# Designs tried in a protein design chat: VHH binders against Coiled-coil-helix-coiled-coil-helix domain-containing protein 7 (CHCHD7). Part 1

Scores and structures below are computed, not measured.

Target 1, 85 residues: Coiled-coil-helix-coiled-coil-helix domain-containing protein 7 (CHCHD7), of Homo sapiens (Human) (q9buk0)
Amino acid sequence: MPSVTQRLRDPDINPCLSESDASTRCLDENNYDRERCSTYFLRYKNCRRFWNSIVMQRRKNGVKPFMPTAAERDEILRAVGNMPY
Structure headers, positions and changes below count from the first letter of each chain, unless a header shows other numbers; antibody chains aren't numbered by Kabat.
F, E and O are the ipSAE of ESMFold2-Fast, ESMFold2 and OpenDDE, as the mean of both directions, binder to target and target to binder. V2 is 0.75 times the mean of E and O plus 0.25 times the DockQ between their complexes.
Where letters were taken out, [cut] stands.
Atom coordinates printed by the task and the answers are left out, and those that the model quotes come from them; centres of patches stay.

## First folded at step 1 (VHH)

Design p08
Fold by OpenDDE, look of step 2:
Structure p08 (fold): chain B 85 residues (1-85), chain A 123 residues (1-123)
Amino acid sequence: as target 1 above (85 residues)
Amino acid sequence: EVQLVESGGGLVQPGRSLTLSCAASGFTFSSYAYGWYRQAPGKQRELVAAIYSGSTLYADSVKGRFTISRDNAKNSIYLQMNSLRPEDTALYYCAAPEYDWGTYFDESGYDYWGQGTQVTVSS
């Protein structure tokens, strides 16, 4: 069984790893001053919001896995035309 | 309006126990993720305990002593702190993400924070 942290870093179930890492880097670079990292936090939040909406839609439609795979996510983003976050 | 309100902190002697509570309003705790952080004077905020997808995570310094739990009926989460030590002295924060998907167990993954409840362990 993978650890919680390992699961959270699994690209198959976490579409927002880059946004998370960017936010963490910002905190590290700014001595954990959250106010200085608001842009990164917002982007991270928007990422989670977007994919949450996708998961909800897929749940409604009975499409599994509820969280799209990395490959499926790429297709979804291409279909949208631009990254929404 | 989303609000997290911590309670249960106080001054205790080493070896004693405290139970911290966090009540949410305008927001329902996710079944997937929530956590407790703490910040001691002059130190960075650190994760104390969290739940993600039914799994628990604890800082090494609190393993075996602290327990995180939730009461859905009360829309609250708790931190049972046993065998308290002076080094546990800190302001304790309740934290929750608005969206669980893609959440990582770091500070950036949490969108809502309480004002904190002070825990002081001193002889």
Scores: ipSAE 0.469, ipTM 0.753, lowest interface PAE 1.0, mean pLDDT 88
Fold by ESMFold2, look of step 2:
Structure p08 (fold): chain B 85 residues (1-85), chain A 123 residues (1-123)
Amino acid sequence: as target 1 above (85 residues)
Amino acid sequence: EVQLVESGGGLVQPGRSLTLSCAASGFTFSSYAYGWYRQAPGKQRELVAAIYSGSTLYADSVKGRFTISRDNAKNSIYLQMNSLRPEDTALYYCAAPEYDWGTYFDESGYDYWGQGTQVTVSS
Protein backbone atom coordinates (compact mmCIF):
# COMPACT_ATOMS: atom_id res chain seq x y z
CA MET B 1 0.00 0.00 0.00
CA PRO B 2 1.42 3.43 -0.97
CA SER B 3 2.08 6.08 1.68
CA VAL B 4 0.30 9.42 1.53
CA THR B 5 2.96 12.10 2.03
CA GLN B 6 0.93 15.07 0.88
CA ARG B 7 -2.75 15.91 1.07
CA LEU B 8 -4.92 18.66 -0.30
CA ARG B 9 -5.11 21.14 2.59
CA ASP B 10 -7.81 23.56 1.43
CA PRO B 11 -11.16 22.69 3.05
CA ASP B 12 -12.97 24.94 0.58
CA ILE B 13 -11.89 22.53 -2.19
CA ASN B 14 -12.22 19.22 -0.31
CA PRO B 15 -15.25 19.03 2.01
CA CYS B 16 -14.26 15.51 3.08
CA LEU B 17 -10.77 16.32 4.31
CA SER B 18 -11.48 15.12 7.86
CA GLU B 19 -12.86 11.81 6.57
CA SER B 20 -9.91 11.38 4.24
CA ASP B 21 -7.49 12.11 7.10
CA ALA B 22 -9.33 9.65 9.32
CA SER B 23 -8.96 6.96 6.67
CA THR B 24 -5.23 7.67 6.34
CA ARG B 25 -4.77 7.67 10.10
CA CYS B 26 -6.52 4.31 10.35
CA LEU B 27 -4.18 2.85 7.73
CA ASP B 28 -1.15 4.25 9.54
CA GLU B 29 -2.30 2.82 12.87
CA ASN B 30 -3.15 -0.61 11.43
CA ASN B 31 -0.07 -1.33 9.31
CA TYR B 32 -2.02 -0.41 6.15
CA ASP B 33 -4.59 -3.17 6.64
CA ARG B 34 -7.42 -1.81 4.52
CA GLU B 35 -9.94 -4.36 5.82
CA ARG B 36 -9.65 -2.97 9.35
CA CYS B 37 -10.45 0.51 8.00
CA SER B 38 -13.54 -0.25 5.91
CA THR B 39 -15.83 1.86 8.11
CA TYR B 40 -13.65 4.91 7.55
CA PHE B 41 -13.60 4.30 3.80
CA LEU B 42 -17.40 4.00 3.78
CA ARG B 43 -17.82 7.23 5.71
CA TYR B 44 -15.47 8.97 3.28
CA LYS B 45 -17.35 7.57 0.29
CA ASN B 46 -20.70 8.70 1.73
CA CYS B 47 -19.25 12.15 2.38
CA ARG B 48 -18.11 12.37 -1.24
CA ARG B 49 -21.51 11.20 -2.48
CA PHE B 50 -23.39 13.77 -0.42
CA TRP B 51 -21.28 16.78 -1.36
CA ASN B 52 -21.12 15.75 -4.97
CA SER B 53 -24.92 15.68 -5.08
CA ILE B 54 -24.89 19.28 -3.79
CA VAL B 55 -22.28 20.26 -6.40
CA MET B 56 -24.32 18.66 -9.19
CA GLN B 57 -27.45 20.49 -8.07
CA ARG B 58 -25.61 23.83 -7.93
CA ARG B 59 -24.12 23.24 -11.40
CA LYS B 60 -27.59 22.48 -12.75
CA ASN B 61 -28.90 25.74 -11.23
CA GLY B 62 -25.88 27.86 -12.17
CA VAL B 63 -25.04 28.62 -8.53
CA LYS B 64 -21.39 29.49 -7.93
CA PRO B 65 -19.15 28.42 -6.41
CA PHE B 66 -20.24 24.89 -7.34
CA MET B 67 -18.51 23.51 -4.25
CA PRO B 68 -19.94 25.45 -1.33
CA THR B 69 -17.41 27.25 0.85
CA ALA B 70 -16.74 25.88 4.33
CA ALA B 71 -19.17 28.42 5.81
CA GLU B 72 -21.89 27.54 3.31
CA ARG B 73 -21.39 23.84 4.00
CA ASP B 74 -21.96 24.42 7.71
CA GLU B 75 -25.30 26.05 6.89
CA ILE B 76 -26.27 23.21 4.54
CA LEU B 77 -25.44 20.53 7.13
CA ARG B 78 -27.39 22.45 9.77
CA ALA B 79 -30.40 22.64 7.47
CA VAL B 80 -30.25 18.91 6.72
CA GLY B 81 -30.41 18.05 10.42
CA ASN B 82 -28.97 14.57 10.59
CA MET B 83 -25.33 14.18 9.56
CA PRO B 84 -25.59 12.63 6.09
CA TYR B 85 -22.29 10.71 6.40
CA GLU A 1 -19.09 9.52 -21.15
CA VAL A 2 -15.66 9.35 -19.60
CA GLN A 3 -13.03 7.14 -21.23
CA LEU A 4 -9.42 6.49 -20.29
CA VAL A 5 -7.07 4.72 -22.72
CA GLU A 6 -3.59 3.65 -21.70
CA SER A 7 -0.75 3.04 -24.10
CA GLY A 8 3.02 2.68 -24.21
CA GLY A 9 3.42 -0.65 -22.46
CA GLY A 10 5.77 -3.35 -23.65
CA LEU A 11 8.62 -5.72 -22.91
CA VAL A 12 11.84 -4.09 -21.72
CA GLN A 13 15.05 -5.17 -20.04
CA PRO A 14 15.86 -4.22 -16.45
CA GLY A 15 17.37 -0.76 -16.13
CA ARG A 16 15.60 0.59 -19.19
CA SER A 17 12.97 3.31 -19.41
CA LEU A 18 9.39 3.40 -20.64
CA THR A 19 6.75 6.11 -20.89
CA LEU A 20 3.08 5.30 -20.42
CA SER A 21 0.36 7.57 -21.74
CA CYS A 22 -3.29 7.90 -20.74
CA ALA A 23 -5.68 9.71 -23.05
CA ALA A 24 -8.71 11.06 -21.21
CA SER A 25 -11.93 11.96 -23.00
CA GLY A 26 -15.60 12.56 -22.32
CA PHE A 27 -15.17 14.62 -19.16
CA THR A 28 -17.82 17.29 -18.60
CA PHE A 29 -15.01 19.16 -16.84
CA SER A 30 -11.26 18.72 -16.66
CA SER A 31 -10.48 16.09 -14.06
CA TYR A 32 -8.86 17.52 -10.96
CA ALA A 33 -6.79 14.40 -10.39
CA TYR A 34 -5.44 11.29 -12.04
CA GLY A 35 -3.76 8.20 -10.69
CA TRP A 36 -1.66 5.36 -12.04
CA TYR A 37 -2.21 1.95 -10.50
CA ARG A 38 -0.63 -1.39 -11.26
CA GLN A 39 -1.48 -5.03 -10.66
CA ALA A 40 0.94 -7.91 -10.99
CA PRO A 41 -0.37 -11.47 -11.43
CA GLY A 42 -1.48 -12.82 -8.07
CA LYS A 43 -1.04 -9.44 -6.33
CA GLN A 44 -3.32 -6.70 -5.13
CA ARG A 45 -3.72 -3.60 -7.27
CA GLU A 46 -1.59 -0.81 -5.84
CA LEU A 47 -1.16 2.93 -6.30
CA VAL A 48 1.93 3.93 -8.28
CA ALA A 49 1.50 7.69 -8.59
CA ALA A 50 -1.13 10.39 -8.44
CA ILE A 51 -1.23 13.97 -9.67
CA TYR A 52 -3.65 16.61 -8.40
CA SER A 53 -3.69 20.38 -8.57
CA GLY A 54 -0.20 21.47 -7.50
CA SER A 55 0.89 18.16 -5.96
CA THR A 56 2.10 14.68 -6.80
CA LEU A 57 2.19 11.50 -4.76
CA TYR A 58 4.33 8.41 -5.31
CA ALA A 59 4.47 4.95 -3.85
CA ASP A 60 7.69 4.42 -1.92
CA SER A 61 8.71 1.60 -4.26
CA VAL A 62 8.82 3.94 -7.29
CA LYS A 63 9.82 7.24 -5.73
CA GLY A 64 12.76 8.77 -7.55
CA ARG A 65 12.36 6.43 -10.55
CA PHE A 66 8.88 7.26 -11.83
CA THR A 67 7.42 10.66 -12.69
CA ILE A 68 3.76 11.41 -13.26
CA SER A 69 2.82 14.41 -15.37
CA ARG A 70 -0.16 15.83 -17.20
CA ASP A 71 -0.80 17.90 -20.32
CA ASN A 72 -4.09 19.71 -19.76
CA ALA A 73 -4.22 20.93 -23.36
CA LYS A 74 -4.23 17.34 -24.60
CA ASN A 75 -6.17 15.80 -21.68
CA SER A 76 -3.31 13.36 -21.30
CA ILE A 77 -1.47 11.91 -18.34
CA TYR A 78 1.96 10.33 -18.48
CA LEU A 79 4.05 8.01 -16.35
CA GLN A 80 7.76 8.17 -17.07
CA MET A 81 9.32 5.00 -15.73
CA ASN A 82 13.10 4.96 -15.35
CA SER A 83 15.43 2.30 -13.98
CA LEU A 84 12.82 -0.40 -14.47
CA ARG A 85 13.04 -3.55 -12.36
CA PRO A 86 11.44 -6.99 -12.70
CA GLU A 87 9.23 -6.04 -9.73
CA ASP A 88 7.64 -3.32 -11.87
CA THR A 89 6.11 -5.97 -14.15
CA ALA A 90 2.37 -5.42 -14.03
CA LEU A 91 -0.75 -4.33 -15.85
CA TYR A 92 -0.80 -0.53 -15.47
CA TYR A 93 -4.08 1.39 -15.24
CA CYS A 94 -4.83 5.06 -15.24
CA ALA A 95 -7.76 6.23 -13.16
CA ALA A 96 -9.74 9.37 -12.47
CA PRO A 97 -12.41 10.41 -9.97
CA GLU A 98 -15.91 11.18 -11.22
CA TYR A 99 -15.84 14.58 -9.51
CA ASP A 100 -13.35 17.44 -9.81
CA TRP A 101 -12.28 16.82 -6.23
CA GLY A 102 -11.53 13.63 -4.33
CA THR A 103 -9.05 11.23 -2.84
CA TYR A 104 -5.82 10.32 -4.60
CA PHE A 105 -4.31 7.74 -2.25
CA ASP A 106 -7.33 5.46 -1.83
CA GLU A 107 -8.38 3.26 -4.73
CA SER A 108 -12.07 3.66 -3.80
CA GLY A 109 -11.87 7.36 -4.64
CA TYR A 110 -11.29 6.65 -8.35
CA ASP A 111 -14.42 6.02 -10.39
CA TYR A 112 -13.09 5.67 -13.94
CA TRP A 113 -10.43 3.18 -14.99
CA GLY A 114 -8.75 2.30 -18.24
CA GLN A 115 -8.39 -1.27 -19.46
CA GLY A 116 -4.67 -1.25 -18.74
CA THR A 117 -1.38 -1.53 -20.60
CA GLN A 118 1.05 -4.37 -19.85
CA VAL A 119 4.60 -3.60 -18.77
CA THR A 120 6.97 -6.55 -18.60
CA VAL A 121 10.50 -6.14 -17.28
CA SER A 122 12.66 -9.20 -17.80
CA SER A 123 15.82 -10.39 -19.41
Scores: ipSAE 0.025, ipTM 0.286, lowest interface PAE 5.7, mean pLDDT 79

## First folded at step 4 (VHH; from p08 with Y34M S108L)

Design p12
Fold by OpenDDE, look of step 6:
Structure p12 (fold): chain B 85 residues (1-85), chain A 123 residues (1-123)
Amino acid sequence: as target 1 above (85 residues)
Amino acid sequence: EVQLVESGGGLVQPGRSLTLSCAASGFTFSSYAMGWYRQAPGKQRELVAAIYSGSTLYADSVKGRFTISRDNAKNSIYLQMNSLRPEDTALYYCAAPEYDWGTYFDELGYDYWGQGTQVTVSS
């Protein structure tokens, strides 16, 4: 039922949509020269790595949902003290 | 080292079928959201199909014609392509993410790519 776009952009289980969008926007603005967008790609990957680590910790501890909600994610980021990616 | 190797591409006439295979190595395969992408000349790479566990995702242009499946024992995914059309002509890529938490990813969320297998549909 959900479109491909909708399924790829579920904010409940994908916390890195902003980083993805920023990367895509960079590609569009630079005629898809990937070398010019390496900083954005790194930020997106670091975002995925960070939240993957959170999910893994929650899985080990039996905390659900394994991917924190948007509200929980905000709390986690505040606890960290700065944006880790 | 992660490696993805595609096979099964070729030249076929419209209406024919092909089955693409992707053999994966170098990572734990079992539940990753693996995907097939394709890139036609002069066009952007686009998602064709993805599979996570038993769930599947298809581009609208291939729904009802293509089927993605996986064999965990063989560390492989497959793309059964039926009723092929000239517009299906492209280099087809197998893709895998480095991180898996139970979601599908956009193109940039896939970190590992094969070299691609060429599919050409022409009368």
Scores: ipSAE 0.715, ipTM 0.860, lowest interface PAE 0.7, mean pLDDT 92
Fold by ESMFold2, look of step 4:
Structure p12 (fold): chain B 85 residues (1-85), chain A 123 residues (1-123)
Amino acid sequence: as target 1 above (85 residues)
Amino acid sequence: EVQLVESGGGLVQPGRSLTLSCAASGFTFSSYAMGWYRQAPGKQRELVAAIYSGSTLYADSVKGRFTISRDNAKNSIYLQMNSLRPEDTALYYCAAPEYDWGTYFDELGYDYWGQGTQVTVSS
């Protein structure tokens, strides 16, 4: 079985790993001063909000998996055109 | 407003047990991932256990000793802590996300945190 860390960093589980890593990197570089990192936290939160909306639509329509796979997410983002977060 | 309130901490001898409780209010509880984190003095906060629906995750250091559970009717999660060790000494927090994306979250994905309840394991 995969470790807890590996499961939490699985891109099919967390579509926003890049945004999370950017937030963590900002905290590390700024002595955990959260106020200096608010833009990164907002991007991570907007990413979570976007994929939550997709999950909710797929759940309503009975489409599984509810969190799209990495390949499906690439298709969704290409169809949108502009980065939604 | 979302509120998380932990309780059940205390001073215990090594090898003993404690049950922590987290009462949640201000959001729909049943679908959300919830987690227990702990922070020892001078250390970063670390995951202890998480629950989503009936699925659970545990940090390796507590697996087999701690059990997370959920009572949706009481809007509460629990942490049964058996075979306590001095290294389990920490402030224990419960955490919840603002969004339910259908699975577990990393630490930065939890938007709401309780005040913490102190667990001290000492002879």
Scores: ipSAE 0.344, ipTM 0.628, lowest interface PAE 2.4, mean pLDDT 85

## First folded at step 9 (VHH; from a2K with Y110M)

Design t06
Fold by ESMFold2, fold request of step 18:
Structure t06 (fold): chain B 85 residues (1-85), chain A 123 residues (1-123)
Amino acid sequence: as target 1 above (85 residues)
Amino acid sequence: EVQLVESGGGLVQPGRSLTLSCAASGFTFSSYAMGWYRQAPGKQRELVAAIYSGSTLYADSVKGRFTISRDNAKNSIYLQMNSLRPEDTALYYCAKPEYDWGTYFDELGMDYWGQGTQVTVSS
């Protein structure tokens, strides 16, 4: 299957690229046995859910950019303490 | 309730054209990226084309032959498929992500799927 390279990998608008890549890698390494990759899929889903909650809060408060940049997200995660996804 | 309904598939001879439609409902259509995907028998589902924020993305295998378009007034996306080849035979799906941000167009990045419309190129 010829891959379509995801040319839109801007980390400032895509907070969950590592989790997406890890999920794809798990499938590739396990002959697409999705059951073996469920933990990776969950992390990817939880990552997007967490950052959506931050986006929604920032939209409500008028804080731009609504998706925190990669640098701002590092600060947010450090303030949280434990990894939320 | 989110609904995505594909239509326009059929049996066509190589070299002919088809237009697929996806009617969307249950969400603010204009806020979301959308994509067309296809799955041939025995193969994984793959991206065909995506449309997002006035931009488009195409799989290399369809570039120059297929065109994705969007009509926000009709809550629909379309796939114009020209110069069809036997390798385009597949079940074609439209899909949307859960959230209205980011550009995750791999299959795992899409959260809502239609039932699909079959395209068969043979004769």
Scores: ipSAE 0.701, ipTM 0.835, lowest interface PAE 0.8, mean pLDDT 90
Fold by ESMFold2, look of step 9:
Structure t06 (fold): chain B 85 residues (1-85), chain A 123 residues (1-123)
Amino acid sequence: as target 1 above (85 residues)
Amino acid sequence: EVQLVESGGGLVQPGRSLTLSCAASGFTFSSYAMGWYRQAPGKQRELVAAIYSGSTLYADSVKGRFTISRDNAKNSIYLQMNSLRPEDTALYYCAKPEYDWGTYFDELGMDYWGQGTQVTVSS
């Protein structure tokens, strides 16, 4: 089984890696002034909320994997039209 | 109502051991990743150890000295801290994410926090 460290960067199970990285980078670049990074934090939270709604729908419909793969997520986002987060 | 309650902190001498406990309630405990975090005075809260689906992750500063474990029957996680150093002095928190998927163990990826238990390592 892949290590937890490898799983932390697996795009198929972690849809919001870019948003997480952007949030951390903002803190690092701004001496951890959280007020300057609130937009990044919100995007990261919204990203996880959006994909949870998709996971919940797929669980209800029996569609596996419950977390869409990175490729499936690209298709879902294109269908939505505008970024939901 | 999600509750996370840490216990087991205290004042110990360098080189000694201490075990922290976190009792969880208000959610399906076995479905969620959990983590231990710490915040030293004047520093940011940092990951110490996380446990997810039988896997573990440790901060480099504690590898080989600290062990996270999980007891689903008791809805609890534990942190065994050996070879304690003054640098381990901090308020230690138990935390969980909002959702039962993903592996976001940085501080921003955790959504529910306990009040913390103080560990002080001093001569």
Scores: ipSAE 0.687, ipTM 0.828, lowest interface PAE 0.8, mean pLDDT 90
Fold by OpenDDE, look of step 11:
Structure t06 (fold): chain B 85 residues (1-85), chain A 123 residues (1-123)
Amino acid sequence: as target 1 above (85 residues)
Amino acid sequence: EVQLVESGGGLVQPGRSLTLSCAASGFTFSSYAMGWYRQAPGKQRELVAAIYSGSTLYADSVKGRFTISRDNAKNSIYLQMNSLRPEDTALYYCAKPEYDWGTYFDELGMDYWGQGTQVTVSS
């Protein structure tokens, strides 16, 4: 079975890995001063919020997989014109 | 308002068992993933176990020893801890994310936290 790390870092089901990594990196570079990393945390949260909204829409419409694939995510982001987070 | 309240911590000898409980309120309980985290003195907070729609995830260090479960009727999750070790000593937190699409999140992906319950394993 995949490790915890592997499951948390599955790009097929987690579209916010980059934002998570950026947040973690910020913490490492700032001796875990969370106040200094608020912008990164917000971006990570906004990422999760955005893709949650997409998943909810797809669930309502019966579109599977509920979490878009990496390719579909690129298309969605292209359609909205910019990354919203 | 989201509230998470842990209980069940205590002092136990190595090899013993302990069950932690987390009472949740302020949200549709059955719709969200829940998780247990722990933080030992001088160490970073780490994921212990998470549960979503019956699917579970465990840290390698607790696999085979710990079991996470949920009771939607009681708005609660539990952590059954068997074969406890001194290295399991930590403050144990209950947590949930603001958003949940069926994945597990790291610490930074959790947006709500309880106050924690202390688990001390010592001979």
Scores: ipSAE 0.676, ipTM 0.847, lowest interface PAE 0.7, mean pLDDT 92
Fold by OpenDDE, look of step 9:
Structure t06 (fold): chain B 85 residues (1-85), chain A 123 residues (1-123)
Amino acid sequence: as target 1 above (85 residues)
Amino acid sequence: EVQLVESGGGLVQPGRSLTLSCAASGFTFSSYAMGWYRQAPGKQRELVAAIYSGSTLYADSVKGRFTISRDNAKNSIYLQMNSLRPEDTALYYCAKPEYDWGTYFDELGMDYWGQGTQVTVSS
């Protein structure tokens, strides 16, 4: 049972670390002008939405872990043919 | 429709205590992480505290002074703020993510926000 802080940066259970970091980096580089970072924010949200849909499907089908591991996520993305977000 | 309504803010002197409340509706309350954020004038919004599945997370600046808790029966979370400091002055927000896996506690990971309650600490 990892701590909350550890969970935040665990690539096995957080599929959107890159998108989150990119968003934060954009804000830093643009003096926190949110309008200039809208594309990054959207990508981050789409990432969370996509993997939420995967989790829901796996829950429905009884496939564990419900959040696919980093390795499984790579396989899923390859099967889809491209990154959907 | 998701709704978050903060209350309990006010003007207090340094060293005093204040308790904020957030009343939530429009979702299965017990299933989601929730957090308190704050934004001071001219500064970015920052995480203050979050609660998920019985675990809590605090900003370093408030550790030992602030306590986040939840009451599922009342669909509410609370922020007990002790030993308040002038630098705690901010608009305090209640927030939740749309997709919750216990990993999105950054501001950008939150999708629903209350209107905020003002906390002012001044002598």
Scores: ipSAE 0.520, ipTM 0.781, lowest interface PAE 1.0, mean pLDDT 89
Fold by ESMFold2, fold request of step 18:
Structure t06 (fold): chain B 85 residues (1-85), chain A 123 residues (1-123)
Amino acid sequence: as target 1 above (85 residues)
Amino acid sequence: EVQLVESGGGLVQPGRSLTLSCAASGFTFSSYAMGWYRQAPGKQRELVAAIYSGSTLYADSVKGRFTISRDNAKNSIYLQMNSLRPEDTALYYCAKPEYDWGTYFDELGMDYWGQGTQVTVSS
């Protein structure tokens, strides 16, 4: 069974880890000036919104896992073309 | 409408205990992770404890002293705070994420916040 850190950072259930990390790094680098980091926060929100829309579609259609794995998400993003967030 | 209402704060002496409550409404309570956060004057808001699907997480500074719990029948989470110290003085908030998936428990991962309840630990 994975460690607590591995569970919190599991890419198969956490699609927006990079966006979370980028937001935290921006705050750390800018003395927690939130206005300077608004673009990163927006990407993080848009990432979660996008994957929630996919989860909702999969729940409706009975497709499991409801959160696509990291590998499945790579395929979905390739099919979409442009990064949606 | 999502509402989160904290209660149970107060002025206490070091070494004493308090129990905080957070009453939740406007969403399917049992489906969501929830957390307690705190903000001391001049400091950033930080995670104290989170509860998600049979798991709990604690900040290192409170492990062994604080316990988060959940009562789905009362749509509430609680924070039992034992052995309180002056450095626990803060405004304590409960929070929930927008979505019922993922394990994003830093402050940026939470989307709905209560107004907070003040805990002051002083002799």
Scores: ipSAE 0.698, ipTM 0.835, lowest interface PAE 0.8, mean pLDDT 91
Fold by OpenDDE, fold request of step 18:
Structure t06 (fold): chain B 85 residues (1-85), chain A 123 residues (1-123)
Amino acid sequence: as target 1 above (85 residues)
Amino acid sequence: EVQLVESGGGLVQPGRSLTLSCAASGFTFSSYAMGWYRQAPGKQRELVAAIYSGSTLYADSVKGRFTISRDNAKNSIYLQMNSLRPEDTALYYCAKPEYDWGTYFDELGMDYWGQGTQVTVSS
């Protein structure tokens, strides 16, 4: 497993910690057979993609912080109706 | 199209220095985080060093010996490796995330990889 210093684990600025952790757990549980964890990797990437789109929109509209806070992210997800990834 | 091409690897004796280069293209270079990773035989790929917005990050095993830098004019990042050790032997990769705000430096957060350059440290 990568150390906590190899990625930022601040929930205020990292919306994809759960997906990252799930991917890491999958690797650990499958002796790092990456093929067995492809679904987790895809979900992690889709998470990053989704929140990147939100950041880009907020940047375009001058809304700060560009990465929404954890509370704001919850509101955004509720507004969408379900988790998109 | 994002492209990353590593160079500078080779065979060196312990205690020697080596500089790796990564030539990048296909994106706005100055706006993205980039990193060096390595994979030793029988081991998992691991972060060596990363750079983002002027900040640097190093693995504990290389801190004080390796230095990551970038040259925006050349669209390149570099890894200066001093005091090389046999345990530094690995295939070294340059990597970049597709979606970047400086939070993903784990291997799984990287979406683009170079072909790698071999570094072998041996007496």
Scores: ipSAE 0.605, ipTM 0.816, lowest interface PAE 0.8, mean pLDDT 90
Fold by ESMFold2, fold request of step 18:
Structure t06 (fold): chain B 85 residues (1-85), chain A 123 residues (1-123)
Amino acid sequence: as target 1 above (85 residues)
Amino acid sequence: EVQLVESGGGLVQPGRSLTLSCAASGFTFSSYAMGWYRQAPGKQRELVAAIYSGSTLYADSVKGRFTISRDNAKNSIYLQMNSLRPEDTALYYCAKPEYDWGTYFDELGMDYWGQGTQVTVSS
């Protein structure tokens, strides 16, 4: 089995790692002033909302894996045209 | 409506034990990761322990002393806290993420929070 640490950072089940890291970095760099980081928090929230919509669509259609792999997500984002988060 | 209600906090001496409970409602409990977090005065809210599909995760400061568990029949998670220390003094929160996928367990990855239960460890 993959280690607990590797599962926490597995990009195939965690589509929003970059947004999570950016949010944490903003807090670290701004002495935890949350108001200075609201744009990062919003992007992180929107990232999770977007990929959840894709998961729901794939669950409805029986398409597995329900969370698209990192490679499949690249294809989906190209098809969308604009970055959705 | 998602509701998370913590209980079991109190004032205890160093070296003693407490068990915290979190009763959950308003969602498919067994499908979601859940966690315990704590916030000491003047500090940021931090992960204590998480329980998710097939695994548990603990902060380094509590490993070997605290145990998270889940009872799906009671829609509850628990935190058994042994060998308590003054530095464990904090308001303890139960939390869940918005979605039933991913492993985002820092404070920002959780979207629903209880009101907290106070644990005070003092001589």
Scores: ipSAE 0.702, ipTM 0.836, lowest interface PAE 0.8, mean pLDDT 91
Fold by OpenDDE, fold request of step 18:
Structure t06 (fold): chain B 85 residues (1-85), chain A 123 residues (1-123)
Amino acid sequence: as target 1 above (85 residues)
Amino acid sequence: EVQLVESGGGLVQPGRSLTLSCAASGFTFSSYAMGWYRQAPGKQRELVAAIYSGSTLYADSVKGRFTISRDNAKNSIYLQMNSLRPEDTALYYCAKPEYDWGTYFDELGMDYWGQGTQVTVSS
């Protein structure tokens, strides 16, 4: 069984790793001044919001896995036309 | 308005037990995942335990010693901490995300936090 850290960084579970990493880098570069990283935090939140909406829709329709796989996410993003966050 | 209020922290000797409580309000409690985090002096905040959709998740450092639970009737989650160690000393936070798909508990993914309750383990 993967560790907590491994699960958090599992691309099949976490569609927002890039946004999360960017937020972390911002904190590191700004001595953890969170106010300096608000834009990154917002982007990360928007990512989570978007994929949460997809998960909720799939859950409603009984489509599994509820979180789309990495491959499915690529298809969804292509269908939308671009990355919405 | 979402509000999380922690309680139950204190000073205890190693090997003792402590139970933290988090009283939640301002949202439909039963529908959300929630977690406990902690931050020790000079260290980054880390996940301690999370509860979601009838499942639980624990940091390796606390597995077998800590237990997270929820009481929907009281809109509360709890952290039972047994066999406490000095390295468990930290400010403990209750947290929840705005968007919850039940599988993600990154500290940066938590949107609502309590003010924290201090736990100090010292002989």
Scores: ipSAE 0.604, ipTM 0.817, lowest interface PAE 0.9, mean pLDDT 90

